# Ledger of designs, part 4: VHH binders against DNA-(apurinic or apyrimidinic site) endonuclease (APE1L)

Target 1, 364 residues: DNA-(apurinic or apyrimidinic site) endonuclease (APE1L), of Arabidopsis thaliana (Mouse-ear cress) (q5xf07)
Amino acid sequence: MKRFFKPIEKENSPAAKKPCLSPEKRDGDGDGVEEEKNQNEPSKFMTWNANSFLLRVKNDWSQFSKFVSDFDPDVIAIQEVRMPAAGGKGKPKNHEELSDDTKVLREEKQILTRALSSPPFGNYGVWWSLADSKYAGTALLVKKCFKPRKVYFNLDKLASKHEPDGRVILAEFETFRLLNTYSPNNGWKDEENAFQRRRKWDKRIVEFLNKTSDKPLIWCGDLNVSHEEIDVSHPEFFATAKLNGYVPPNKEDCGQPGFTPSERGRFGATIKEGRLVDAYRYLHKEQEMESGFSWSGNPIGKYRGKRMRIDYFLVSEQLKDRIVSCKMHGRGIELEGFHGSDHCPVTLELSKPSSEMEQNQVSN

## First folded at step 1 (VHH)

Design g8 (framework vhh_gefurulimab)
Fold by ESMFold2-Fast, scan of step 1:
Structure g8 (fold): chain B 364 residues (1-364), chain A 122 residues (1-122)
Amino acid sequence: as target 1 above (364 residues)
Amino acid sequence: EVQLVESGGGLVKPGGSLRLSCAASGFTFSDYAAAWFRQAPGKEREFVSAISYGGSTTYADSVKGRFTISRDNAKNSLYLQMNSLRAEDTAVYYCATDRYYSGYYPSEYDYWGQGTLVTVSS
């Protein structure tokens, strides 16, 4: 039997898209206190590897802005910001602030600042975790009414410390934590010990998960691994991919970076150790060739039509019954819905902590 | 120095049972994941079962329902209870440990024991 995924329906309710305001910004008439209590935590999330956030702002911003307006996420996690941290030569970097060290960087910072001041983005608080150069980096946008209690830029929950290359933002909310990561790719050859770097990263993630048993976790981002054969469009192609100039000694390290047996096995072990649920696969048990992938190869060349799911929402088991939807927004092989990136946005919607059914059970 | 020492192997008839033990020393075993692998003559080392630091267990399809992995952190020991043994279970059995990894690839484990021979024959 043939199966086709139906197009994403646009939500066209003006009430659902009303601006979210910080409690401090509300009028003091006392109205809306119950609404604020029910709206205290985010429930709609988006993650997107922008493949240079500056280029997306310059070339694709109207399309992405419309998508954000239509979905109305409470939280937007960005990977591959690719902007340098503030600070001059020979000075320690401020990894939370975009550089204005040169005329070109001042102009680029201004472009980003103007874009993020425009609707719908003006209603979001913005956090940056940046590399020293135009490499890697992450950002987190959170609606002002859902301001997190604390934000960390490392897995150790230390103030004023940044993970190298700005790969981590951890936001602490009252009842859960949100982790945004841009996992390192082990690359096409073992130069600079890329394989060891990825193994160390995976072990640090497991250590973090073991320390965070007191609250549920939502972990999102570009995790640079496709878990199972269902998560790639062409399993044989990816499994037999040859590394450029390097042949791993162990067969478990052979294949496309992100789809080697070793990376897949470590990812499965991490999910299990962390007691995490892959939200997309929990809802979508079968492969969807139209919309089941978050990364797509260039329409020109060897990787045309080759696609991977490497961007995730992993949620603590305690949250699985609250999963309403998880969607990949890219379609087909011509990068429709990718907004200029080689990654598409991925979204998650959870039911409110006080669902209608739960409130009815309590009130009865 | 990290050491793993397996014991409990031997000769058993088809349908019989054996319990393998692995004694860990030189590290805090309770903080580590652990696994059993086996290797038959002329074959690659294959996954049998693993137990994570958090106590989650995984089994190869060929042993699921017949074998049980367990650990005793107070004794720094890993166990494999093998029931309904078959001729195909004949192999040298190895215990392995890694701080975090409890998956099925031998190359991911940092430390290995010397092995214990299990022979299932009539």
Scores: ipSAE 0.012, ipTM 0.519, lowest interface PAE 8.3, mean pLDDT 84

Design g9 (framework vhh_gefurulimab)
Fold by ESMFold2-Fast, scan of step 1:
Structure g9 (fold): chain B 364 residues (1-364), chain A 122 residues (1-122)
Amino acid sequence: as target 1 above (364 residues)
Amino acid sequence: EVQLVESGGGLVKPGGSLRLSCAASGRTFSEYAAAWFRQAPGKEREFVSAIDWSGSTTYADSVKGRFTISRDNAKNSLYLQMNSLRAEDTAVYYCAAELYGDYEWPYEYDYWGQGTLVTVSS
């Protein structure tokens, strides 16, 4: 009997509008339908601490370009750009523009510009938030068809202001915000000031989350904290780490920067206060020794084989049911999949909004 | 606070030798990784050599067979023996130390010295 019932090939769905529209089509689509606008929002995201973006372009670009081509992210968030902001003698710094103040910096800017004009990167718009020197800095690459409505470089949503060291890029889309941060490390370089700087940063993040709850958030980047013991390869090693005999006065400040009780506790409080979901841990409840970490220790030194998860996608609870995938792409102690960095790429894939989700927004 | 102080730089003829020293003071220097970097005028800072906590060494291709890195943990000192010096070795040489493992070799280290100038010329 089954042979008398052939599957009906459902040709009833018109060809979906292409995921990306040219600017001309976007301008002509002033009368576009709601479903079309929702279909054209970013859904594939990547975050990567490049540990000098220039060095990645010079030494690792072929491998990274292949990875980007294969994954095809809509948004790429970069941390540790480590290029100085434009501005010579007697001029204020422009933190959105790569420096060409010297012959060497001009040549380095041209190397980056050439790389970002090559496939697949030529299809992305690029935003920089830069430090005054070859230190820190962030970048955001967004496919030109998904151009954000507004980009800010601070947590206060002020035009023309940059957070110190270029640590923040906030992109406003129609239905959500994307926040790319390079959080300050609680490293022992100036123990009292480093602890205070990190506490102040954590407080400002909580204040940001409370002020901007009107729209769902995707917060990504190098957050410089491993939340729980499952987020480090060797909990006892990291919990007992010391600066050559230095012991902080408070037990809560003892251990590896990024894995102190204080940092972990504040991070948990931030997630709870912001009503955020850790996308990776939501999908991966158990520790994965090969692929559960975003940072791997220097092959030369005591941190060889020691690993941490400190790069995240934290999403508003409203986006939880759209989480399809969240992956750490690095493997093992020889930094396979790290593309020359001590951090590997981390990716997030969200499902496209359904009519059901839109009905819930209207009916609830 | 850890301070790294380089010494031993100077003017030397091509084919000559120099030994650089780096002394650590302040906080106790540990058996963590340590490295030498250099920067020539108008050029990027480049990696020269590193030694890890176990005494394993690595060298940039440009200096292999000519330079030797070593350390004396009892004296909190790092050394770079430079032989068969060339004009291209002219640079300010920096000592760097990894105390926390936050930085991946050869790109960053936790502490840096002020540098010592090496000039190779006839």
Scores: ipSAE 0.000, ipTM 0.163, lowest interface PAE 16.1, mean pLDDT 80

Design m1 (framework vhh_7mjh_2)
Fold by ESMFold2-Fast, scan of step 1:
Structure m1 (fold): chain B 364 residues (1-364), chain A 120 residues (1-120)
Amino acid sequence: as target 1 above (364 residues)
Amino acid sequence: EVQLVESGGGLVQPGGSLRLSCAASGFTFSDYYMSWVRQAPGKGLEWIGRIYTSGSTSYNPSLKSLVTISRDNSKNTLYLQMNSLRAEDTATYYCAKEYYDFWSGSFDYWGQGTTVTVSS
C-alpha cells in the first residue's frame, strides 16, 4: 500500500547516532530538568569470561566488537582478564592499573588501550581489578552516561583492601548495585585446601549479601557452579567425573568442579539467603540444548559436546518484575558465538520506568 | 570433645534485660558460624539469629529489634543480649554450632540449654 523500494542506505558503522555522554556533558531531559537522574540507570547488561582478554583482543576482537555493537550493552562485565597489576618488583601493587613494568607489558597494555578506544568501546569507562600475575582478574565497562557513584574491589567494601586475585568489582548506582565476580574453581582435590578456599569464598559471598540488603543487587559473572541437573548437558558424566581416577573421601565433594553436591548445595543456599532470582532460569524453565549453556568443552577430546551453565545474572527479588530477557549467546557444540573463549556472552535486559507510568501512578 | 555450655538464664521481670553466654571448647571457635535457638514450653524450635566468623549477624526478622548476638573469639564465648523481655520470651535458649559447610542450615553440636523465665 505504500513504497515498495527502499533508498540506498549510506554505510553507518556506528550503531548509535548519538554518543552516550557523561552526566556533566549531558543536556537536561525535556525542558532541562537535570536533577531527574533516577530514570537513566543502566538496563542492558553483559557478562563474559574472556579466557585471556588480551588473546580475545588479538584474535577475536572483530566478531566480539560486532556482537557488542549489535547488543549495545550499558554495562559489560569481563572475567579472566589475565593481565598483571602495575607496580614493579619491590614497589606497592596497584591492582586497578595494567602493568607497564616491561617492554612486552607496555606493548600489551597499548594493544588493550587501542582496542578499548575503538568503536563501540570508546564510549565506556573502564575499571580493572587485577592479580599480581597473568592470572584471574576482572574488568567492568560502563557507558559514560551511566557513571557509577563508587566502585569497590572487594566484597567487604574496605577501600584499602583489594581482592588479591582481582575477582571482584562492585559498582554502586543510585538505585541498585552491580557485582561482577570471578569465583575460584573448586578444584579436583583438597590438597592445598582447594575445597576449603571455595567454601571460604562462598561464605564471604553470603556475608556480603546479608550486609548489603539495603539496596537491590544484580550479581553477574563466572560463578563456577552449575546449580541443578538442567544446568549441565550430561548430568551423569559431570557427577561421576574424576581427575586421573582420584575419588575424594567425602561423597559430597565428588564430581566435576562446578557440579559437586557440596558446591550445588552452597549455591542454592546462597540464592535463598540473598533472596536472589536466577534471571535465565526464571525465563527459561526447560533445558535448551542449542543455547542453554555458557561454557563448552573443547571440540577436540573427551569434553566434546559437554557443556555447563556457570555464568549467571542473579537479581534481587525486587527486580524480578523488570526482567525482560536473559540469554546465552553461544550455540551448539562447535563454540559458535563464543568469540574464541570457552565461555559465551550472557546478557540481561531490564525494563525501564516510563514517563507515562510516572504520570499515571496511583498512590495506594 | 566439642562442648557448648550456656549460662545466664533465670527469672527476669517483664521489660527487663538479660545476657546469655555460651562457652565453647574442643574446636576452633573462630572458624565457625554460631547460632542461638529457643524453645518455648509446648512449642517448636525457633531460630533467633546467627553470627558469622567476621562478627556480622543475621537475625530472625520477628526478633531483630529485641536481641543482639556477639562473640569474643579470645574467650571462645558467644553472647545473646536480650532487651525489653516479655512473658512470651519464656523459653529454653540453646547455643548451636553450625556445620563448616553452611548450605544445609544445620547444626552439628548443641548446648544443654539455659532457661529464661519472664514473670512478675
Scores: ipSAE 0.005, ipTM 0.375, lowest interface PAE 9.9, mean pLDDT 83

Design m10 (framework vhh_7mjh_2)
Fold by ESMFold2-Fast, scan of step 1:
Structure m10 (fold): chain B 364 residues (1-364), chain A 120 residues (1-120)
Amino acid sequence: as target 1 above (364 residues)
Amino acid sequence: EVQLVESGGGLVQPGGSLRLSCAASGFTFSDYEMSWVRQAPGKGLEWIGRIYWSGSTSYNPSLKSLVTISRDNSKNTLYLQMNSLRAEDTATYYCATSDYYEGLYDFDYWGQGTTVTVSS
C-alpha cells in the first residue's frame, strides 16, 4: 500500500464562523450555571486518520478547512499525527507538546500552530498525545465552549505514564467520556511480537471498558479492524491476502491485517462486553459501495478499489437512541473526500439532550 | 521488466521551452500515478509534479507556472512541457512511479534520466 500525496492547492478559504465562547467568559451565579450546563454537551463529532497531520496541513489544508467549516464539528479526533514529543537531551519527553528541539522541528511546529490558529480552528482547544519520534500520535480538538473537565493520555487513569506511542486521548465531560484511539496494526507475522502487541492492546481496551462503565462512552478513532464481511469491499481478497506468499500457522491469523478471523472475533467480543453500539452499522444495515468505507487503497497498484471500514464511532447502549447520523465522507475509488489521506473523515451527530424537565421526568 | 526511458533533454537557451517524454513498458501504465523529479548538479531531488491515472495533475507550487504534465495512455507515454527556462533549471530529469511519505519521495521505478542544460 502506497500513500497518496497532493500538493498545496489554491482553493477558496473557509468562511469564518462565529466563535464558541468558553464558560469562563460568563458572569452570574444561578443563571450562568444553568445555561452553562445546558450548553456543555458536544453533539457533533469527527474522527480522521490524517496519515501525517503535517503533510495534510502542507498539502490539503484548504480542502480540510472547508470540510470542517461546512460540518462544524464540536470535537475533532485525529490519528497518525506523526510528530515527535518535546524534550531536550537528558530529560523525559513531554508527550503533550510538539517538539521544537531542532530548527526543522521548530519550523514544523510553527506551520501546525499557524494552521490551528486560522479559521475555523482558532475556536478549538487542542490536545496532543505524541510518540518520541515521527510515529503514531493522536490529537483532540474541542470547541472552547465545550472544554472537557479532565483529559487523560492513557487508558489507566491512575497511571503516571503517558501512552508511549501517543495512541490514547480520553476526555471527561460532565455526562459522558470521549475516547480517541489509534489502535496498533496487527501485522502479517508474529515476529517481533506484532500479533501479541495487538492482543495485549485489545485486552487493555476490554479492561478499560469494564473499569469505566459508570458513565456513557463515545469511542472513536482508527481501530484497525473491519468487523464483518460487509465492512470490506472485497471479502475474498482480504481474507486470502498474504505477505510475499507467507501463510501463518494458525488459520485464525490468516488474511489482511485488520481482517483476520482472530482480530474480527476479538473486536466483536469487545463490542459485546463493552455494551457498545457501532453507530454507522446501527443506521446503515446494507453495504454502501460508494460511501461505506473509511479506508481506501491507493488508486495505483493491487489495492486499487479495495476498501475497508476501520474507523468507527462506538457508543454506549444508553446513547443509541440519540444517534441522528453517522457518515463516511469518502466517495468512490479515487480518494474523493479523503483530503490527501488514505482514510476519510467519519462523523457522528447525536440529538441534543431532551429539555431539563423532560430529562428529570423520563430519563432519570 | 519494468522500464522507464526519458528523452528530449539537451542544451536550451534561457527563456526557451522544452518538452520531455517518458516511454513506459513492462507494466499497466494507465493504472499508475506518474511523477517528474529533477536533480541539479550537486543538489538533492526536487519533485516537479505528478499526474494521476485519471489525468488530474498536481505541481510543486514553486514550479506550477513553468510546467505542464500530461500523459497518453494509448502510447504509454508521459510528458513534461517546460517554459521560460532559467539557468537554475539545469538538471537531470527523471520520470518515476512514485509516492510521497513523511517528507520522502518513495519511488517504485525510475528512468535513467535525461539531462537539460540551460545556457547561453
Scores: ipSAE 0.000, ipTM 0.110, lowest interface PAE 18.5, mean pLDDT 81

Design m2 (framework vhh_7mjh_2)
Fold by ESMFold2-Fast, scan of step 1:
Structure m2 (fold): chain B 364 residues (1-364), chain A 120 residues (1-120)
Amino acid sequence: as target 1 above (364 residues)
Amino acid sequence: EVQLVESGGGLVQPGGSLRLSCAASGFTFSSYAMSWVRQAPGKGLEWIGRIYYSGSTSYNPSLKSLVTISRDNSKNTLYLQMNSLRAEDTATYYCARDEYYGSGSYFDYWGQGTTVTVSS
């Protein structure tokens, strides 16, 4: 039996940076000084709603690649991939694989595959969770040196199950779980039971949190809710917003989707029930008008300068003392730092486990 | 200890069909993606396809119409069905445990291989 790394190489790939090595293949420090073992787990995280990942690759990839190179995240969570799952007519869908069912989709798959093979992305493993159409979808990129034990595409940790819209990727690491979600926006009207679908989603998240407390969680993504007034640039504007004068029948469903009393209340209850800490708000107690928001309205029209924080890192309470940085990378009202999306990247950096904890985990 | 053992290779006539098997042990088979890879004499490795732990499959486009990958989790066995075999399909066929990473497959364990010879 033989083991080796990356036996298959893609033709015509551009010159790549040397990848980080798996722990088994790392060169040891041979300086004659006693060393303790490192816990080789991710500590730098990024989440981004790309608002069509393909469009970002086509139009914004150079600037996003520079951002990724500069920050050097260990994990990148993407929402709104908006690419369909593989599976031609009469064949079952593979929700973990980009579609090649048409000539256009084959070309689009090649564009994405080529981009993700270029530096710095060639150093990451990629997992897709896709819908049947160009709707929703998520992706998770993890540096090849940080192997998740297991990846699930549902909240029930079932190997054979996939959430229909590709809204969930759950990665299992040795000491923690990483959950990437794209929460459904309930929209302005209860059309096709949209408000109830969001309530059901929120209930499923609470159930997940209650049954998966055996190790710490980092939950990130586009959660499609601003928790408190401090999380929106213009509370009165958002609280009184209407689509073409439409008013929902239930008072608690009134306002901007993502900032209704019912959505905000359920989100607060979820954080409390799950014993989670909002990493950004834990570090940033005061509102920052320049950099405190992850979503921005179109620079033309009535949403110019109207901004929301709806993209989060929520961490289990036992991780809060390890939070060293959490940042929204968008600035101002002209979508600077958004890389072509209406959402900006959000990053989290955790400290390494304490030397005492690390020593306690080292084998004799 | 992880072990992968291929079987089913041998001499087959052009136009014939053959099914290869890979018996897995030493790990939770149902939790891993698995791949088939081949190497013709004097040539490099050619990836054939993978089956995800969910049962979904992904194939090398050059081979997609000629092969089918399946698995039986109750028997910890991976299969490769090959049809319309040609002389250029002569190769050593390997099964591998597949940790998929975006720029290709990362294989952490391989079988010893089984040889398929297509000749009259």
Scores: ipSAE 0.000, ipTM 0.314, lowest interface PAE 14.0, mean pLDDT 83

Design m3 (framework vhh_7mjh_2)
Fold by ESMFold2-Fast, scan of step 1:
Structure m3 (fold): chain B 364 residues (1-364), chain A 118 residues (1-118)
Amino acid sequence: as target 1 above (364 residues)
Amino acid sequence: EVQLVESGGGLVQPGGSLRLSCAASGFTFSDYAMSWVRQAPGKGLEWIGRIDYSGSTSYNPSLKSLVTISRDNSKNTLYLQMNSLRAEDTATYYCAKDWGYEDYFDYWGQGTTVTVSS
């Protein structure tokens, strides 16, 4: 289909669309204002744990770029950026800016900047939320015509208190909020407070949901938990997994990180208390072995063929009737559709809002 | 491009010691965990141990008394020290870039072969 090793503009472009322009630049705010506002809201979303965004840009960018061009998302949420924040020894860190403190980091920043300036990415605004080292980190790409009103980098909306590992980006739109999170892994044992750190994170999420219920939420990202047995390919394998034979003292802490009874129970409680709908499971009631999982084990290790759904779109109940599709784009056990990551992209499509009196009904 | 190159393998007598090296390039070595994995002829992969970005080590309990993993971030090099080698330690040894799960690695080296025989 495409000529290899040459950057080529998309020859078979879709039919001409109305230009995606910043709301500030748009003309004709007159008698079409309400419909234009509804047209200006994002409706197509993608989330992806890139397992080092730099490595994906270096090794997998053509495949990922094609996927993004084909799906044409309004919003792209990335987890595991794994790039350090700007600043250096004795200087304050800027967690929203890629580091250029060394020659190597300057080159890596240039690689990312060039990639994000190429089609289709040049039409997106980019926000970074970064850790102090090549660890964790998230990014949010939003089409310029859908510029959010405000972006926060912590759950408590304090600009002076960036989430330390860059695990949070919260974007405020006119009619809803988008939350992109990269949840910390539970770990295998409670040494160095691993279980307690995850429990504290889960509590902060619940507190966030309770204090921000004034507007509908779309919460996406790598949530590092499979809710129910249907969300893992091999329930017995994951439920009985141990680190080198170690058995935690409490039964609720036993199993694969991300599939322990305690993590699963807290996640279920969080969904219920937050009045959230798991968009994928809302549409897909049966287990889909080919395409029902967002994470896949390495094809040559003991995790070959072992898969989990740990990447989600959770939407406020007010939005459930607008859910048109939610898909895991990875297939099978050979990492097809994963674009070099161990996570595949997950997408959500919402219908456009009907009239204000009908916003609670799903539109076809 | 990420590249891992193992070296130091060869023929060694039972009871001997050997140090394997892994030279890493194409990524910021000091920011990532690294593991050693081996594969004996006709058998599956066996995880040996891991060293994280902070220098903390964890080992396969069956091998802990026989091996030590260390790293030199100034040289982008990972090491595996093996002592009291037995015929059962005959295997191809791989270093692997570890992203944080047991036995799950995103890059592997070509391997270096260790043969323990009299």
Scores: ipSAE 0.000, ipTM 0.167, lowest interface PAE 17.6, mean pLDDT 81

Design m4 (framework vhh_7mjh_2)
Fold by ESMFold2-Fast, scan of step 1:
Order: structure tokens, then sequence, then C-alpha cells
Structure m4 (fold): chain B 364 residues (1-364), chain A 119 residues (1-119)
């Protein structure tokens, strides 16, 4: 049978709105810094686990750059940067700066620097939170017209401290917080204490949510968990998955990392405790086999066609009525739209806040 | 009637290049993901790569550096460019069409075209 569908109409051209103005620098005249008056709050967000950002720049940059130009995000959150932090010859590590300690690392830093200086990326400020090795790490790109009031690299809002492996970037805006996280994978065996590391991480997230309820949150990133059966392509396959036949002693720890009962239960509890809305599921109540997943297995081998939604936008309940769209940009089972990664970009668009309602705090 | 017809195979010298074509008819070509698959003599099927309706591509990691897949939707034609051919590239090459369903099956297969690499 023939199927015909009309795409939801797009009213917004990605490239055509009022320009985001970069802060202009003058010479050393004056002693004060004037606030950039034309900066707005971000409303278009993208998150992407790049599975080595350097490899994406080397091999996939043209297609990713086109995607960024077309969508025109205000904020880009990256996970799995996999570049080491600066520091060598006995120097203290700087987890905000790409290493140039060897000839190879200098060349790799130059490749990334050139890519991020090219359109459309040159209009973004960049923050790194890096591991000590080519592992994990996160980045946050924010259009220069949007100035975060503060940026932290930990869940405790402490200056100059980074979470281990560079897993956290927290940006404070005027009216909301943006949290970018790369959650630790649960692993298959408790021998590496992976289950306990993940449980401690989940507990710290809940503690963060409880102590930061003073303004709305947008939490995005690779959360390394699929919440419900609808969030995996093959629930039975994932629920019964084993590493080389190994079965954990506790039934609640059995299954694919990211889809164990323990992880799913804690994630549901976290959403409830934080009073968060899963933006994608709020808009998309039914499973979408073409475009409902953010991670896809290798097209060759056992995981062919096996897919998970593990990358999210979770927003405070106060923001739910502003959700305009939330999309997974990968399609099907052959990594179309993944730009060389095993994760696809996920985007969120919020409507602009009502300036009149937000300004009127006084009834007189 | 749906047809996929491969062409461009033949005898080539090692180090040579070859471009295979697959002409599609009887279905809306633009709606289908297209793949190339090969079978060397006495061996099983080996997936080469896929091109989506958008024109983006996904390759077998073992073969990515050796081949390029492209399509021309205005001509209902799929292409496989092969460079630096080796004796082990000797195989029958098939094009295959899959409706973009997210499932692991091909709706339509061609008859195949044979490539022989020999010095």
Amino acid sequence: as target 1 above (364 residues)
Amino acid sequence: EVQLVESGGGLVQPGGSLRLSCAASGFTFDDYWMSWVRQAPGKGLEWIGRIYSSGSTSYNPSLKSLVTISRDNSKNTLYLQMNSLRAEDTATYYCAAEYSSGWDYFDYWGQGTTVTVSS
C-alpha cells in the first residue's frame, strides 16, 4: 500500500533571523565591561556524542558543519571529545585546555582549532572539560551573543574544579541552567566496580537536582540509559543481553548496560525527584522506528539494527509548555545522519519566553 | 514490474579502477535506500555499503577506503566507484534496494555483474 505524509511545516528559516552579534573588543580604553545589550537567552539546543571529536573533524566535518549551519543551534553540547587535558613536564593539569605536550597533540590541537574557527563555528565560544587521556571529555559551544553568567565543570558549582574524566559542563544563564553530562557506562561486571560508580553518579545527580531547584534546568547529553521499552528497538534482545555468557548475580543488574532494571528504575526516580520532563517523549508518544533512537549498533555484526535512545533533553516542568520540537536526527539502521558517530545529534527548540509576563513581577 | 540492472563489470588489471552502475525501474527510486553487496567465488555475501535517500553513505569498515557509492535520483541510477583494485576484489557485485523501514531486509535485488581482477 501507498503511504503519503506531509512534513510538519517549518515557519523558521535556520539562517534568516536577526544576527547573533559577537562581543566587540576595543583596545584597553576604560576600566569597565559593558553588558552586551543584544544578547538573548538561548532557545535552540543540540547535543551529540561525537565518539572522538577529532575523528569527526578529520572524517565527517563537512556533513556535520552543514547540519549545524542548517539547524543554527544557539548551544552545542558535545560528549566523548576524547582529547587529553593540557599539562606536562610536571606542570599542573588544565582540564579546560587541549594538550600540546607532544608534536602529535600539537598537530591535533591545530586541526580542532582550525575547524572551530571556520564558519559556522567561529561565532561560538567554546568550553572544554577534558580527561587526562584520550577518553571521555565534554565540550560546550555557545553563540557569542549569549553569555553564560558562569560556567562550572562539576555538579557542586565550585570554581576551577572538574569532575573526573571531564563529564560535566554546567552553564548558568539569567533565567535557567544548562547541564551537559556524559554519564558513566554501567558496564557488564561488578568486578570493575562499574555498577557502584554508576550508582554513585546517579545519586550525585539527584543531589544536584535537589539543591538547584531555584531556577529551571535543561539537562542534556549522553545519559547512558534507555528509560522504557519504547526507548529500545528490541526490548527482548537488550533485556537478555550478556557479555560472553556472563550473568550478574543480581537480577536487577542483568541485561545490556543502559537497559538494566536497576539503571531504568533509578532514571525514573531521578526524573520524578527532579520534576523533569523528557522533551522527546513529551512530543512523541509512539515509538518511531525510523527516527526514535539516538544510538545505533554497527551495521555489520550482532548489533546490526539494534538501537537505543540514550541521549536526552530533560527540562524542568516550568519549561514544558515552551517545547516546540525535540528530534533525533539519525534515521534507520545504517547510521544515516550520525556523521560518523554511533550516536546521532539530538535537538531541542523552545519558544521565546513571554517578556511581558517575566517583567511583571510587581502587581503595582 | 520492479527491476535492478547492474552494468560495468568486466576484466581489469590490478591497480585499475572501475565504475559499476545499477539502473532501477518499476518503483519510486527516491524512497529507497540502495546498497552494494558482493560475493567472491565460493564465499558468502559481503555487504559493501549503503546510500540513503538523502545521499549520505555508510560503508563496511573493511572496504571504506576502497570504494565510493553515489546515486543520481534524476536517472534512477546507483553507482559504485572502485579504485586500486586487487585480485581479492574479484566477485559478482549486486545492487539491492530496501524501503527505509528500519528492518534488516532487502526488498529487491539485481542479477549481478561480474568483476574479475587479474594480471
Scores: ipSAE 0.000, ipTM 0.100, lowest interface PAE 22.1, mean pLDDT 82

Design m5 (framework vhh_7mjh_2)
Fold by ESMFold2-Fast, scan of step 1:
Structure m5 (fold): chain B 364 residues (1-364), chain A 119 residues (1-119)
Amino acid sequence: as target 1 above (364 residues)
Amino acid sequence: EVQLVESGGGLVQPGGSLRLSCAASGFTFSSYDMSWVRQAPGKGLEWIGRIYHSGDTSYNPSLKSLVTISRDNSKNTLYLQMNSLRAEDTATYYCATDYLWEGYPFDYWGQGTTVTVSS
């Protein structure tokens, strides 16, 4: 018998926020059903590349828990979980369940389970999408009162199918869809078809976006691309970056991975084709050197003070007038607000639906 | 660590009803789609139906009038209600995490519970 409900930390804050109730437990099921449906939709979102979620739980959990308690997101999208899927010799793998195939993995699973049972996280349902090894992987946490109708782990919406590295979670709510992705970085050289793997990934995203849907999309995650010069702290540095002097054969593939002309061009085309709005840039037209970036180079070495925006909220044009806030929570060059990762949390707040407010809100 | 334990099988007369249970542990049951699958002696696997984590259900059209799938997330338990049983319903019944899609296996299986419809 395993106990997953023991907290890693002895006691939770007395100021813990009131948990939201599941729809089935609300009073007056026969009255106010329309109002309850409107209240059952998430409006506060967070995305974060944890750069090993286990390490963040072990080393940085107190500060991250405080951040989550302060912001109170309805949905938390995590990238770089880096935990293996359950299943061993003679058993099929379950890509939605953390492995306990070894004593070490069993102990690590217990650490994660206890952390996620502690406030504020105990009020969230958790979905894992995992690779076969300690590589990639994503997670989605959704407040129990906002449980999605259906969750998929691939872009084709096929049940029982997982994207092999756990890079995709697609959650369908009553009025919108939320897509959490961890895009593959193509690196410096087309070794082992890395450039082709990224091009294939980008094509699959475009194919997903081109499928007809009545529901608007919120697409978040680590997209591993900075769209424009404004999205990097030092455009010339990133545009001319080389690995040990290596120059790729094609000019469009030159520069920092994530900031090559090829990657930037495909990303711009994807946004246009998908009729998507970059929520951060919609609100923040000018570069903010202190707070405009989601990724920062290590404070030790050549990338000190070099920063990129590669983590996004991209929303369907239908939702643009509901964008209240979109923020990068990291500050400066010493990784303040990064909670141990090289990525900081990025948040999005949407207003509640109101046709009058939507009609009367015009951008100045 | 994932464990599924089916129960409720046994001998039943033609036209009778039976309710099977599947007790789940070692994973976040409420977040998983669950399926029932059966295997008659000497035959291949036959998918019965699924219940999505959302509570929606989908059934094999050949079995839709026979079965109802439900779940109790507070007990981590999946149920299969069967009515109007016939001799051809004699099989070992399995619960599984995830569900059979064309070409894809189920992730985890229980040991199965045997249902025998007498003739």
Scores: ipSAE 0.000, ipTM 0.094, lowest interface PAE 22.8, mean pLDDT 80

